VHH binders against Protein DOG1-like 4 (DOGL4). Designs and how they scored, part 33

Target 1, 232 residues: Protein DOG1-like 4 (DOGL4), of Arabidopsis thaliana (Mouse-ear cress) (q84jc2)
Amino acid sequence: MSKMRNLVEEKFLEFYESWVIQLELYLHQLLIAHNNNTMSETELRHLISKLTTHHKAYYTAKWAAIREDVLAFFGSVWLNPLENACSWLTGWKPSMVFRMVDRLRKSRVVLVEAQVKKLEELRVKTKFDEQKIEREMERYQVAMADRKMVELARLGCHVGGESVMVVEAAVRGLSMGLEKMVKAADCVRLKTLKGILDILTPPQCVEFLAAAATFQVQLRRWGNRRHYVTHS

## First folded at step 1 (VHH)

Design e43 (from e4 with K98R R99K S101L L102T Y104G G105S S106Y T107S H108P; framework vhh_8fcz_2)
Fold by ESMFold2-Fast, scan of step 1:
Formats: sequence, C-alpha cells, structure tokens
Structure e43 (fold): chain B 232 residues (1-232), chain A 122 residues (1-122)
Amino acid sequence: as target 1 above (232 residues)
Amino acid sequence: QVQLVESGGGLVQPGGSLRLSCAASGFTFDDYGMNWVRQPPGKGLEWVSGISWDSGSITYADSVEGRFTIIRDNDKKMVYLQMTSLKTEDTAVYYCARKYLTFGSYSPFDYEGQGTQVTVSS
C-alpha cells in the first residue's frame, strides 16, 4: 500500500527540526550583534542576508512539500499543539509582525518620521492582503458545503469505479485550491518581511529579526513544556 | 539566586583538547537553553555554541563547527563544551550563559557565569 503521505510528513519533520536549529544559531548571532556597537554596517547587512536566505529556504521546502501533501500542513506533526493552535493558514499571521515593530518604538533605537509613515502604509496593505485571502478561504469553505459536493459524496458511497474517478478529481481540486491559498498567504508573509527590512536601518533590522526569531523559538519552547504545567 | 560556575580551562598546545564544564543552580535548569560564549583578548564577545532545554536543538558558530561539541546533562544540571583540534585563535575567556527570551525581548542572555580562561599556545 501507498505511504506517500507519511513519507512527506517524515521528510518535512526532519527538515523543520534542522531549520529550527539553524534559526536558533542565527538568533544568537543577532542578539550578540544587537549588543555590539562596533559591528560595521556591512557585517550587519551580511547577517540580515543570512536570515532572509534562511526564511526563503523554509518556503522553498514548504512549497515542495505542499505540492505533494498540503493537508500535512494543517495540524502539522512537526509542530506542537500550541504552535498549531496559533497558526493562520499554516503559518504566522502577517500583520502580527507589526507588534514586533511596535517594540522598536519603545527601544533605544529611534524610528524617524519617514520610517513610521512607511511602516503604517505597509501595515495597512498587509491587512488588506490578509482580508483578500480570508475572503477566498470563506468562498472555499462555502463551496465545500455546496449541494454538488454533497451529491458527489453520496454518489461515491454507492457506485463503482467511474464515480471513484469523479470523487478523486474533486479531492484533487480541493488540494490544489488549498495549496494556492497557502502559497498566497506565504507570499504575503515574505512580502511583509521584506517590506519591513527595506524600511529599517541595519541595526533596527537586527533588533526586529531578533524579536521575530525570539517569538518563534519561545512559542515552540512554551508548547513543548505544556506537559509540565498542571492546573486544577 | 541564579548561579553559573565554569571550570576546565587551562593552557593547552595547538591541536590539543579541553573539556569545559558549567554547573548551574538557583533555577529550573531544564526550562532554559544554554550557551557557550567567549571573549578573545582585545575583541568583543563571540557566541560559540547553543543547546536547547531537551538537547533537541544544537548549534555551533562556523569557526568551531566540527571541532567543538556541546552537551547537557539535565540530571546533573551541567553543560559541557568538548573542544578538540584547538587553535591559537580559540584563546579566550569562555562563559556559560543562560538564555531565556520572553516575547518582545532581545537580550542575548539573562545570566552569565564567571568565566574560565583557555589559552592555546606552545
């Protein structure tokens, strides 16, 4: 029997564990750089480039995996229950990163008026892009409840090989639709990340990336420690 | 009271080996990631290696990868750094550091130990 779905999950689990290990390495470098005022702009830009490349590598691997089994990314086995509960279309919600940007306003590194304006414009555009994807997801959910899908399910219960082909085509269409929406969400994530980094100075980029990586690593740690938290 | 105590440093010849130890106390050791950081003479702090609370995630600086190994023993509340093929460039004070990063915090380490001197020279 075919075990392709389990193989995809196992391969991505192995990739993701290695990817998180490397993220923690970069986080340590970002934190050291943030507290070392002697690093040159060129050195800071090189570190920022490493993080950008690392995030792009994640999406390259993810898009290859979702082509084979997009459903593996809804309730992923490589994420703990807390990470899964906090997911928006298989990842972080793009507008969430502006919470981390707001921390820069409280930090010792001051944002100039032009940066504040550009960040606000980017925030509005990001929320618009999110809403567009959410509308498409709602349309997809409604389509799954459509009478046609219900009738295809009924047909598949009681008719032979020809009805199996029709049901398989519908399921393939479902998976392709989810893959397209997940990729659209990931494109908004990458576009938002790039937009923020283009607006910020290298020291501010280091601080922002450190905050983002800290959140990701800490969320994973909190979820992994869930078994030691008992409340009556 | 959080306390980190490093030991195992000393004078060693190039190509030699040393094992550094860090004894932790005053906190729930297995709730925290642990790191080794070093400061070479006349230079700033350089991150060396990190290990997650469960040893599931281990990372190394490019300069030491393949030569150093970080290990933790949660039962003994210890972190170790096994150093092999030592170079003169590895001469530094080595610090054990606890990392607890709260959402929105960017501080590299919330506690650092006293340090242990490693000198690689003939």
Scores: ipSAE 0.000, ipTM 0.119, lowest interface PAE 19.2, mean pLDDT 79

Design e44 (from e4 with R99G Y100R S101L L102Y F103Y Y104T G105S S106F T107G F109M Y111V; framework vhh_8fcz_2)
Fold by ESMFold2-Fast, scan of step 1:
Order: structure tokens, then sequence, then C-alpha cells
Structure e44 (fold): chain B 232 residues (1-232), chain A 122 residues (1-122)
């Protein structure tokens, strides 16, 4: 390897591998609960709570890590190339989860009219928040090409005239901007997840969470197998 | 019309093997997860195994884990259940059930056919 993993990458890789293993165990519990109607509402709520806590733990760890090195989350070493290619601002695109919700709409006895209306309202709001962040990212990318930043880059690369401290301050400023946007995107993810779970009944929550976890786990498996089954 | 036709059941001795088949028609097979469920004599429906639309996710009931294998063939619109090390407790009418992508609705499995009878007895 031409580059060794930094401390943030090593710590988060260790955390993420453990987190995914636990997600797969929770997925098994969700699938059993979904296919077995002997589980009480209290037991279902407890399982949903475990998944909610698990996702919150991910964002707690992520936000601690991005404060130290946000760039570790762009092209992450703990994700395979397929997972990285499918990422939107270092994670899942919030509006995509409504495709999983749409499957609930096709069940004979699953969603009532009031739930359908609330889900549509949430979908619209999520897409609006998502587009707002995309506009902020576009402005950030334009700002990186700003005259002042170009002059700072030139100063740092100038033979015999470079100022390491000034260049380092500029790079830190860019990283802080990315951290803010990643946190904003993660807040939309968490609000969207909470919003869906607040609208759905416990059995519907189990079905939704199982779909989401299945997709995440399968995307990882597909990407990891690319090396062995490159062409059919 | 949605149709699911199970076959492959029969009488088998404890420790024996059987392979069940389910032929699907009347819907886009590749859009749905498929499940096997069974109904033992005098009991309700019991979920046995599930497979996602792409075979990427497979889950088994604890009672059959390590003994049964679920397989699907999307080109043939078939789902199979390979059963090994059969026990008297596996005696039931077996049905395949259309699920959604990945799984079925909680507490609800669409059972369309007559099923196939599996009897494990000496």
Amino acid sequence: as target 1 above (232 residues)
Amino acid sequence: QVQLVESGGGLVQPGGSLRLSCAASGFTFDDYGMNWVRQPPGKGLEWVSGISWDSGSITYADSVEGRFTIIRDNDKKMVYLQMTSLKTEDTAVYYCAKGRLYYTSFGHMDVEGQGTQVTVSS
C-alpha cells in the first residue's frame, strides 16, 4: 500500500465491521418477527427500538470521526467500490427509502389512507431537504475554485516562497465546510427514518426496517463478490 | 390469474430427503420474494423459509436450519425446498407463498394452491 490507514480510518473500520455484523444479526431477528405473528406489540416495539438505537450509534461514531477527518468518508476504506459508487454525501440517499415504503402500499391490509397522506407529505419534504443540500454542495464546489483559494494553492506550491501555515488553515476551512454538509445530510437521513417509523405501525416498521437492512447487506455482498464473478 | 402449484411431497422415513417444487404463474416472479410455509395436522400455518427476489437473502426457521435449503430459478419461475434429515415433526402440508421483494407482509402470507403433503413416518 502507498498510503497507510490513518488513525480515524483504522478506528472507524473496526467500528463499522462490528456494526455491520450486528446489523445482519438484527436483520435475522426482523425477518423472523416479520414472518411470525406470535410476537407481541411490546416485543416488536423493543426490536424496533434496538434497530433505532443501532442506527443512532452509527451516526454518533460517524460524527466523532468526521470531526477528526471528514475526507475519510469520501471514498471510505471500510466500504467496497460498489458501496462507495452508490453513496450520496457519504451515505444513502434519503428519498430512496420511499421505494421500500411503496411496497407497503401494495399490501392488502397494511396502510390506511391517513398513513399514505403522511408518507407522501414526508416524501415531498425529504426531497426538498435533499435538493437544498445538493445546492449547498454545488456552491461549496464553486467556492473551492474561488480566486482566493487558487491564490492560496499557488502560494503553497511556489518554490522558495511557500507558507505551510496559511495553506493548512485553508485546508481546515474546506474540511469544516464538508463536515457541516455531511452532518446536514445525516440529519435529513435521521429525520426521514424517524418520520417513517412514527407513521408506521410496529409490524409495518419491522417490514420497512427488514427491507432497508436487506438492501444494505446485499449491496455489500454484491460489491464484495465483484472480484470473483466479474463477467458472466 | 396468480397461481402457485406445489409438488414433490410424499411419504418418507425419518432421516430421509425430499425436494419440493413450486411453479409460479400470473405475476412478475422476479419482483417478489418467495416463502415456504407448512401446516402440521391440527395446527396453524408455520413459516419455514424465505428467499429474496435475487436469492441474495435467505432465512430459515430455527426448526429447519441446517436441514432445509431454499432455491429459486427466476428463468423457470420456480422455487424449491430441498429437505434433508427429515423428522416426524416435519409432517405437514407444504405451501409456497408469494411475498414482496425480500419478504411477506407481517402475519400474512398469500397461500394460493392446495399444497403438497409431506408425511414422515416409519
Scores: ipSAE 0.000, ipTM 0.098, lowest interface PAE 21.0, mean pLDDT 79

Design e45 (from e4 with K98T Y100P S101Y L102F F103L Y104S S106T T107Y H108K; framework vhh_8fcz_2)
Fold by ESMFold2-Fast, scan of step 1:
Structure e45 (fold): chain B 232 residues (1-232), chain A 122 residues (1-122)
Amino acid sequence: as target 1 above (232 residues)
Amino acid sequence: QVQLVESGGGLVQPGGSLRLSCAASGFTFDDYGMNWVRQPPGKGLEWVSGISWDSGSITYADSVEGRFTIIRDNDKKMVYLQMTSLKTEDTAVYYCATRPYFLSGTYKFDYEGQGTQVTVSS
């Protein structure tokens, strides 16, 4: 018991630190593109594609890691306490991203009525999908506290006598349930991100992605410094 | 006092080389990623290159990839941009900048500098 991290935690910590550094570099490109106004639609689409690919790479790595140890993603060692406190089922809460969308109404890039309507429809649908997952998590927590699980916990309290195979099967079942739930939440995240990008024009996509990446990077920075300040 | 000071700009012929320098002071340089951005005459800002705090991640704009090299020296609190095979299209004021942030609905750069002029002409 001298090891404070398992192999999955060590490997994903290394991946995540590199992934965030690359996100910051892409954020710089997004902000320059937003201020430029001379970039072609093809150039903007290429930049948006780089960010989309970067986010997909995160989920590819995450899903490989949760197959091995989903519990590593609850209270993750690669996230600071502030990032962990803001997490919803191992990641960002999908509906929160619409706060970035709301910034587009107050910026130089104007949304047309048709876009506003489609974004509101997507927001409602995203909140519905969130609630469905929250109900699944509640059912999972209830299942963990049911009579059979209580009986298994009692067996584990007896000195030398519990069945290793029965306990291992139960723990594996619980981990598989969590893995399925985390993947469902990640699918809502990716679906929400794609939906927003499909509704927005390329300049609006750049502004949206810049806002989202800025929030993610600053949240990490604020938590790492501990003495953080937010504007009222 | 927080400051970024660019230098090394000048007039150079097409195909030539130039090395830009950025001296940082008044903040913990090792905690920040650094970027080079440029503004061509009559145009907006264009991102050129970025380097992480530990030099572990380096990225270039497609227009300069293979021609420019970004380097940082944490001991000297310097970031450099080595430019080779310069084109007339590289004519711009070059700025060094650190991490962006969001403030009151507007994007800003921490510690953006005053700039250094690069002119590529015969």
Scores: ipSAE 0.000, ipTM 0.373, lowest interface PAE 12.3, mean pLDDT 81

Design e46 (from e4 with K98R R99S Y100T S101L L102Y Y104R T107Y H108Q F109P; framework vhh_8fcz_2)
Fold by ESMFold2-Fast, scan of step 1:
Structure e46 (fold): chain B 232 residues (1-232), chain A 122 residues (1-122)
Amino acid sequence: as target 1 above (232 residues)
Amino acid sequence: QVQLVESGGGLVQPGGSLRLSCAASGFTFDDYGMNWVRQPPGKGLEWVSGISWDSGSITYADSVEGRFTIIRDNDKKMVYLQMTSLKTEDTAVYYCARSTLYFRGSYQPDYEGQGTQVTVSS
């Protein structure tokens, strides 16, 4: 229902704007921590915990919203066109974060051999999980197209009673399938994030999280600015 | 003890202007993004506008974009909402809210204070 979708979109837009504002604050704190080598391990772990809790809050809210209307997360009204163009199954592509880790190695992160080995093992596993989801999505899209074509042909010839029920069942199946795939992708995202943080030391975690948050905030600012330039 | 005290509401005619103020205390103001949220009579809470801790990021609900301006003053621990071209549908109790991380059973933020009533009527 478009009216029901509008309500879910409205509520999640409210949530997301607040969530991004808080992310920007955490980014500022991460950058201060990164430039201050005298912060205690306890203080660094507390900051890292705030970020992980913040990301978990996002997925808690997202999964509640997806239960109501998963389609709201494809071409989301709370994301600008650039953010939407960069989305993979309603969020960041899990393997992308390893490029952030690789960038950090070139600056201030000194990784020991044991960490490098564990990160590579995690990278391989993440890519495997990612490709598995992509294959499932491809199969789903093919099946969806077949169902839609059959349904459109049927509706063109006969409309009434039983046809209405078939259409409703197909739409419900579409939504449930997408919800399953989005949740699977989100699980890979959370496992990848947790895996990286478990391998890195607290100072390395701060640097990684700062890089990730900087990219997310910058992408949003670039997309919003381009919109005004394009329409001015 | 966290406190958010809203003021500046009142009765105004359509097309008029009002400036709402929110005084924050009991927490490190610079550590939080701030929001304005409203509740129209007989309806649920509706998010209006948000501003980051440094004013570097500002967002508005589509219904108020171009008409409302959110401003924060970290030295005074204040957040403001400048409202212009007011419409009857802007009638609501307006609440100042800080960004929250936990949304129990929903993704609506927490709210503090008693709010300030804005009535737009001819």
Scores: ipSAE 0.000, ipTM 0.253, lowest interface PAE 14.4, mean pLDDT 80

Design e47 (from e4 with R99H S101R F103L Y104S S106Y H108S Y111I; framework vhh_8fcz_2)
Fold by ESMFold2-Fast, scan of step 1:
Structure e47 (fold): chain B 232 residues (1-232), chain A 122 residues (1-122)
Amino acid sequence: as target 1 above (232 residues)
Amino acid sequence: QVQLVESGGGLVQPGGSLRLSCAASGFTFDDYGMNWVRQPPGKGLEWVSGISWDSGSITYADSVEGRFTIIRDNDKKMVYLQMTSLKTEDTAVYYCAKHYRLLSGYTSFDIEGQGTQVTVSS
């Protein structure tokens, strides 16, 4: 807690810019692989492994950062306003990836009935885990608001050393609960991603990962473009 | 207007080396990742290598890993590709590209320049 909040933001911004550039490079490899029937299963699995490792690296860096300042991830400075507006507990909403999976059913590479069944089971489990986290977050937000409101009212909104320290202690307590919730959400994200990749064949994994990366890159480009455009 | 000018290509024997250069203008070079892409005779575009804005992240296509090195110089607004142990399969027109672009649901590179021809032949 002796560290400034902005140091975490600066460090993660630097990491995230590099991470997104690497994601765009992997996306190109995925799209070429998807359109090129000359790649072996071994080559496709290697590419899938590189993407999986890349996503794991993101969560490793994120969890290190949230231990220092989880609040940096709520309204992140490394994300544009559109990316922030689309965030659910500091990241993508786990159930949304099944919309990308649904696209695979319209592709030339068809899902077999056994895969469809396993994906539906995973979808149900993911929605259940997601709803559980949402209920916990709602209860946490209510408890935080009540406690903070009572504390602020008791102190009469005095701006001074003792009052400031009490508010800072309350914020630090809030941060511990938020860190737990964010990690729980990230575990659902990683479990959902791994579950999908375990069910799909290598060509289907490439198509799925390409769709996911395209959405992430496109969302960032749309938000960045709109930020610099004057609307009348 | 974004401009990318590739140079340094030529005829080289198998096992030889070449250094390609790309001069960038018309955009804030330090804000963007840079890529090298090639087009072999009679084939489509193939991604070769990429480098982040700060050189903190670098990646290569499996076919060139260990043989090629991508370098950027932000002060000079240049990106380079050092090629060693060249093979006949490396014969292509080489382009540098600022960003991926989405076309009809696919990601492709925006090629601005004329490229530089690399021919590996005995």
Scores: ipSAE 0.000, ipTM 0.146, lowest interface PAE 15.3, mean pLDDT 79

Design e48 (from e4 with K98R R99G Y100K S101Y L102T F103Y Y104L G105F T107S H108P F109L; framework vhh_8fcz_2)
Fold by ESMFold2-Fast, scan of step 1:
Structure e48 (fold): chain B 232 residues (1-232), chain A 122 residues (1-122)
Amino acid sequence: as target 1 above (232 residues)
Amino acid sequence: QVQLVESGGGLVQPGGSLRLSCAASGFTFDDYGMNWVRQPPGKGLEWVSGISWDSGSITYADSVEGRFTIIRDNDKKMVYLQMTSLKTEDTAVYYCARGKYTYLFSSPLDYEGQGTQVTVSS
């Protein structure tokens, strides 16, 4: 039997489905903007702002949900198995966005020397922040296999008053640790996204956001098709 | 060590105004964007406003646009949030947060301040 979704999972599933539908609508607008040589800088900045606000709304909702149940974001029910398999600490791996930038360069997006230098500086900083989080994640996973934690898990199988309280406190501590790591990863994601958008011109931002949204939407479609092959 | 000290919170009636201040120390203030974020009772953190290192870029959450103004004074190492037309929904603990970008903080560790309570009630 499948486990029932908890309230946090149900609420965020509803939010996420609506958020993805709006992302696809913005992707359509980005693709139109890419072919519109009459669109002003003000109009392009407005579109970029809508996408930036949309991504920020995701993290606002995510952080509220994580405060209630961070574990809902590990193996999320609103993501298909392919999306979950490609996840790094509940979301996209920050350094991967530089691959999108590299793809733009291959598609004849010309970056001036100053932009290349700033992107390389941002890439190095992002990778440093990412590695710091990976070290914390490794420490967390190792701590789960610690002799003391294994003994505590065994104790939890044999319920007693004080043992129950000790186990419950340990579980709360584990959840708080995960919340801290997920928020740290999300901050690196937002910082990296904002940094790229600050370096790129408005037309280049449109191409970058279109590439990122296209990848996200396609990954979801590939995973959904694979999961529901009989629903072709 | 990074230190951010918020002040200026208090009780105010709907439609009222308050000015929050944030004193920064322990880092090169001019190298960082600064942000105001808030936590309403029983809810998660919500970003309110951000300002770049040179005040050249300023952004606001849709819920406060036109009502709040963020200002920085690099010489005094201060960030301010001028709040007008306050609503009951603005009730929260307000935190000053260091960030490299105008509306983002670098990490949760950049929340060094104790926060300042703003209560909007009749």
Scores: ipSAE 0.000, ipTM 0.093, lowest interface PAE 20.0, mean pLDDT 79

Design e49 (from e4 with R99T Y100P S101R L102F F103Y S106L T107S H108S F109H; framework vhh_8fcz_2)
Fold by ESMFold2-Fast, scan of step 1:
Formats: structure tokens, sequence, C-alpha cells
Structure e49 (fold): chain B 232 residues (1-232), chain A 122 residues (1-122)
């Protein structure tokens, strides 16, 4: 029943489709702002605020959904196969945003040395936070392969009613562990985004957010279009 | 093959000094930032210090700022960590790790080997 959607999947799919449409509208505004050197700092800060609020709305909705069913976020039905293949713990890998930062080094609004230093500090810290989470995921995978869990799984397959209930309780326990790891990963994502935006000037923030949104939108388009250009 | 070999650790008293060395091979040294990280007994990895490919940007963890100095020698393909005013909480295995100049920070594949043990005790 991997193709059937539960209620959480249906609700989040509807939310995510609307969220992506709004992201594309904000991307259009960011590209206009990037090409318009007459926009005031107040106007740029307002646009940056709209994007940060939009991302916060995503995590608010996600955290509500994972409380109900965290497994919906592993192999998500609202993401195409390419998006799912590029996911790290149900979302973008935090250190990946520094690829967008690297684009700023070649832009017309160049980074000053003090900003480069702070971004490098943030990059290193982000990578260490990722490693901590990856070690927790390794522990989780080892626990899943533990002899007692394997025995519990076999018991559920063989006996029926009573052992099925025990297996379901164990799966719920494992889901709580995944929820904590996903939230930890999302906290690293939010801290990384906030850290970058705090270091950058408003024009640089616009360039960074435009690069990030462009990548997200293009990745979705590439994945969605593969069936139209690929022979069977 | 990327190889990083740490040395210079040992046993020192609180307030003492040590100089750690990292010899790099198997990659274009000048294309990478270099970092020192440590693992205290029973704890996870802690980032200590970083230096850019050109030594133009240097960063330190708050816990070591003013006490440690990171230096690189591109001709010798070496990174050093000069440690002064050592404290018992500096006791750890120290590793060096490379960071791509234009990309991601550290990963589990950015450092290897046994590191060098620093023990600060009276």
Amino acid sequence: as target 1 above (232 residues)
Amino acid sequence: QVQLVESGGGLVQPGGSLRLSCAASGFTFDDYGMNWVRQPPGKGLEWVSGISWDSGSITYADSVEGRFTIIRDNDKKMVYLQMTSLKTEDTAVYYCAKTPRFYYGLSSHDYEGQGTQVTVSS
C-alpha cells in the first residue's frame, strides 16, 4: 500500500503545492529586485521578510504533520523522485546552501573579507551539526538491525493479532525517534538560513534567496519533466 | 588517496603548551581550508579552529580564542596548532580536516586516521 495516501499525506500535499506556487511568485519578485538597483533598503528588507516568513510557515506545517506521521516525510508523495533522491533527513542538506553562497563571490555585489570569515565559521559549524545528526541516524539504523527488532518483526509475520499489536507499539517508538532527528535537522536548517541572512547585506540576501529558490524550483521542474523527454 | 597525519600530542600540565602538526598528501593542498577538530573522552567531535587556503581568514572556537593559534605552510603542505595555557578540558584526540574552498564544510570523509592525543593533567 505504498501508493495509497493517508490523511497526513493528503493534507500536506495540498499545503505543499500551494507553498511552492507562492515560492515561485516570491522568486519572480526576488529576480526583479536583483535587477533593480533603485529599490530602497526598506523595500529589500520587506521582501526578505516575506521569504523568511514563508519558510517559517513551511516548518510550522511540517512539524504539525510529523507529530501525526513522521514516516510520510520519508519518500514523500508531494516530492517527485529527483527531489526525494536529493533529500537528506526529509529536506535539503544544510551545508548545500553554501553552494548558493559561493555564487555571491562571483556576483556584482561582492562579499567583504569579514563576511567571508563569518560564512566560513558558519559553514564549519553547520557541517559539525550535520555530523552529529548523521551519527544519530547511524545509531538508529543499527538499532533497526538489532536482533531483538528482527525477532519482533518475525514474530509479527508468524503469529498474527497479539504479536501485531506488539510490533505496532515498537514502530510507534521508532517513529518518535525519527521525529526527534527530523526536528534536529530542521533546527540546523533554520539556524543556517538565519545565520547566512544575518551576515549578508539586503542586496546579497536577495541574491542568495533568489539562487536558493531558483535551485529548488528548477530541481522540481527537472524531476517533473523527465517523463516527457525520456524514452521508455 | 587523501592522507592527513597528525602529530605533536602528549601529556602536559595545566598552563602548559603543545604544538600539533598535520602533514597533508594526496590532494591539492592550496585548494582547501584546513581545520582542527577534537574529540574529548566520551563526547562527540568539537570544532576548534579553521584557516582558509591563503591564511587570509582564521577562526577559533570561543573556548580556545586567545590561547590557540592555527598556522599553515603551503610549501610544506602542513597545518599547525600552537596551544598555550592548556586546561584539563582541552584533553582530547585532535584531528585535522580539509574543507573545500568553494563548497561544503567538514564531513566524516574530510578527516581520517588516529589523530594525536592531548592529555592535560597534573
Scores: ipSAE 0.000, ipTM 0.097, lowest interface PAE 18.8, mean pLDDT 79

Design e5 (framework vhh_8fcz_2)
Fold by ESMFold2-Fast, scan of step 1:
Structure e5 (fold): chain B 232 residues (1-232), chain A 123 residues (1-123)
Amino acid sequence: as target 1 above (232 residues)
Amino acid sequence: QVQLVESGGGLVQPGGSLRLSCAASGFTFSSYAMNWVRQPPGKGLEWVSGISGSGGSTTYADSVEGRFTIIRDNDKKMVYLQMTSLKTEDTAVYYCAKDYWEGLTYDSSFDYEGQGTQVTVSS
C-alpha cells in the first residue's frame, strides 16, 4: 500500500517550501551586509529583525500545526531523509548553534572576552536545558509504549464501535503529551537564539545568522542531491 | 518599559507560610510566561517555579514541589508565589522574572528580573 499525506502535512509542506525560499533570500541579504562595511547599525538591526520575525513565523505556524497533528512533525514529509536524520525533537539541537558561534572566533568579527564568557555561560545553560528535555522525552516514550500496549490489547478484545472511541481517546492523549514536549524543545531553541543575539553586536549577529542559514540551506541541498556513498 | 515589582517577603519561622506578589507593567502580560527565582546568601540564582502565559501550565523545582504554588491573574497583571512549610534553606532574595519570547513557556529561563523581596526563615 502507498503512503498518504494528510491535510496538515500538505498545508505545512506548502508553508515550509515558501518559508525556505524566503530564508534563502534573507541569506543573500545577510551575505551582502556581512561583506558591505557601509551599512549603518540601524540598517543591520532592521535586517536582524527581519530574520528574527521570520523564525518566529516558523514557530507560530509549527505550533498551530502541532495543535492539529503533532505526529506530522516526527518523520516530516517536508524534510528530506538527511534533514530528518539530523533533527532533535522535530528541529535543530539548540547546543549545535554554538558551533556556528565558534566560527566567529576565526573571523574578522572577533568576540571580546566579556562576550566569550557570556556565550560559554549560555552554552552550559542550553546543554542543561537539553538534558532536562531528553529525560522528559525518555519518560514519555516509556509511558507511550505502555499506553500503546493497552490500546493494542483493547483492539484485540473489542469488536464494536467502542474500540474506535477508546483508540481515538488514547491517541489524543498521547498527541497532547508530545505537543507539550515539542513546544518545550522549541522554547529552548528560541531562548538560545535570543540569548546569542543579545550577546553579539549587530555585525556579529549578521555573521552568525548567515552561518546558521547557510548550514540549514546546504544541509537541505546535500540531502536532496543524495550524492553520498551507499556503502561507506 | 518593562517593570516588575515584588512584595510580600519577611521574617517567618520554619513551618510557616508567606505569599509573594509581583506586579508587572510595560508589556502584554498574558503573552509571557512568568517565573520565580531566588538567590540564597552566598549562592547563585536558583529557579523556583514557572507559569505559562495562560496560567494553564505550572512547573516547580524539586526542592519546592508540593510546598509552593505559583498562580497568576492576567486581568490584574499579577503573579503570586504561595509558600507553605517553609524551611531555613528557603531563605533567599526572591525575584519575579519574565520570559524572553512572547507566547512561549519555559521553566528555567528569563530575561528580566525585578528588584526582589527578602525572605528569611529563622529558627
Scores: ipSAE 0.000, ipTM 0.171, lowest interface PAE 12.1, mean pLDDT 80
Fold by OpenDDE, second read of step 2:
Structure e5 (fold): chain B 232 residues (1-232), chain A 123 residues (1-123)
Amino acid sequence: as target 1 above (232 residues)
Amino acid sequence: QVQLVESGGGLVQPGGSLRLSCAASGFTFSSYAMNWVRQPPGKGLEWVSGISGSGGSTTYADSVEGRFTIIRDNDKKMVYLQMTSLKTEDTAVYYCAKDYWEGLTYDSSFDYEGQGTQVTVSS
């Protein structure tokens, strides 16, 4: 059965489609910058700034949307099944971006020892933060299977009266917890991204961002082809 | 619109001191870490110093550590750079730079929309 999209889903879908288009434009610029080697450090930094601002815009929009309906992001209709399958708490898993860093190393990018050490420290920290969030998420998920949900299960489709109120309260509680968790996860994403950019030189940042953007765009394309779904 | 206006630059002899100021507007000032960056003649932009949104944390480039002090006034939306023991290599256009992320600190900020202020250290 097709799920009916709510207003939050529709609005964010529109936003995301536009956001992805802009991302592709930035990706083009990143690739040019990476290939020409003629851009000044100032120009590279400016480009990096544009990308970071673009990502910030995404999370700003996301956080506004999750205040209205966080559940919309746990079944993100703006993503194809492949993108959704790769999602961790409504977005990319922070620790995955280190694979992009590894790619840099394979592409003849020389990281000095100090950078490697800092990246490792960041990786460990990121992993720890992920685990902490996962544990907390599990707590909320398990808590949902309480007396209230048992009551719902017992009543089946004949939920009414006081029971409905109890269930609604439970769902509200869960939603609040989920919103907290999603924000926490996003913070880890942002911190991780920032941490990586702090460690890398401007040319390395451009290459990293290009790799990340490429992966995101290609994942979307692959998913669309595989599932014969048209997404912007 | 983010606006950053730098001032306080000038000509000074080696060993001298200067205090730079940056007036910020167009964003929630206390929510962003602020930075000073500089561009020496014929060189690229380099990070000099950063301060957290609350002002509780500061960081410095190795080249200026112990000589420069960054401070901020969130009520006035100002950032300052006290420079002491100035060297000829400190000659540059200095810019105030806003961090990209709200609530986070970044020692490589690139949001420097101001015109900068010229600092020249010469005997």
Scores: ipSAE 0.006, ipTM 0.237, lowest interface PAE 11.6, mean pLDDT 86

Design e50 (from e4 with K98T R99S S101K G105T S106G T107R H108A; framework vhh_8fcz_2)
Fold by ESMFold2-Fast, scan of step 1:
Structure e50 (fold): chain B 232 residues (1-232), chain A 122 residues (1-122)
Amino acid sequence: as target 1 above (232 residues)
Amino acid sequence: QVQLVESGGGLVQPGGSLRLSCAASGFTFDDYGMNWVRQPPGKGLEWVSGISWDSGSITYADSVEGRFTIIRDNDKKMVYLQMTSLKTEDTAVYYCATSYKLFYTGRAFDYEGQGTQVTVSS
């Protein structure tokens, strides 16, 4: 009967492995562009577009998957324990990318005052959007506790098929709430990424994207090297 | 353009064996995971098996584990599904699909090949 067991997890695991391999290939192209400074503005914009499309592809796949099983994204099997430990609502915390932006200030590609001001304005707005989502998360967690208690009480009163239906309805409600919250967080992520890229010049975009991809790839490699050892 | 061409299906008795093949072209085969998915008569699409780009990760649906084996040949740009101990419930059209295709597009059929029909019947 369990022919569909782990289907979402297994499909997204294979998708994510392919997506990360392509990210590493794009990272290589970004590093070549950054180090050799031989690409035209048109070529740099094309490379930036490839990275933007690649990140949008991730969210398209993610949103299709969470529609089927949002819980797969809380403690994901395609992420190692370190990657999972660093997650905020199933992904990177939006304000974290400004740490990569801060490193641009220390590079040879200096940010002008107007860019610094716009990036700080975006940082403030991103943190405001994060706080709004965190308030919704807190309210959701309270609602989960209340709903769980009610459904446990109802399960005791309704034996058989009706009990199953009530539990399934509660799980659907919880899943829909989580899906909405994850999508809201992902929208802030995409809006923040686009905002940063709109403020930066093409060479600065390449440096920013290289820094972000390097961090993601290194975190994955570090976590895979220091994998969890289970007691047998 | 990306093309996936499935073959090897046919009529087989319960307990029999078949080997399905998928020939890939139009993309960098070595960069993508490959999957077998199937659609039984009157049912939705069901994932069967997946294999990573380097064959280092292989997964199976519970319903086929121990009976099916997925293999890839990167030099030939081929993926295979060796099926043994076939059951009537394995009757389906079998499709080859990239991991990226299944999740990114949400629509396996508009990018898959023609599929290959497997019928398990006495």
Scores: ipSAE 0.000, ipTM 0.109, lowest interface PAE 16.8, mean pLDDT 79

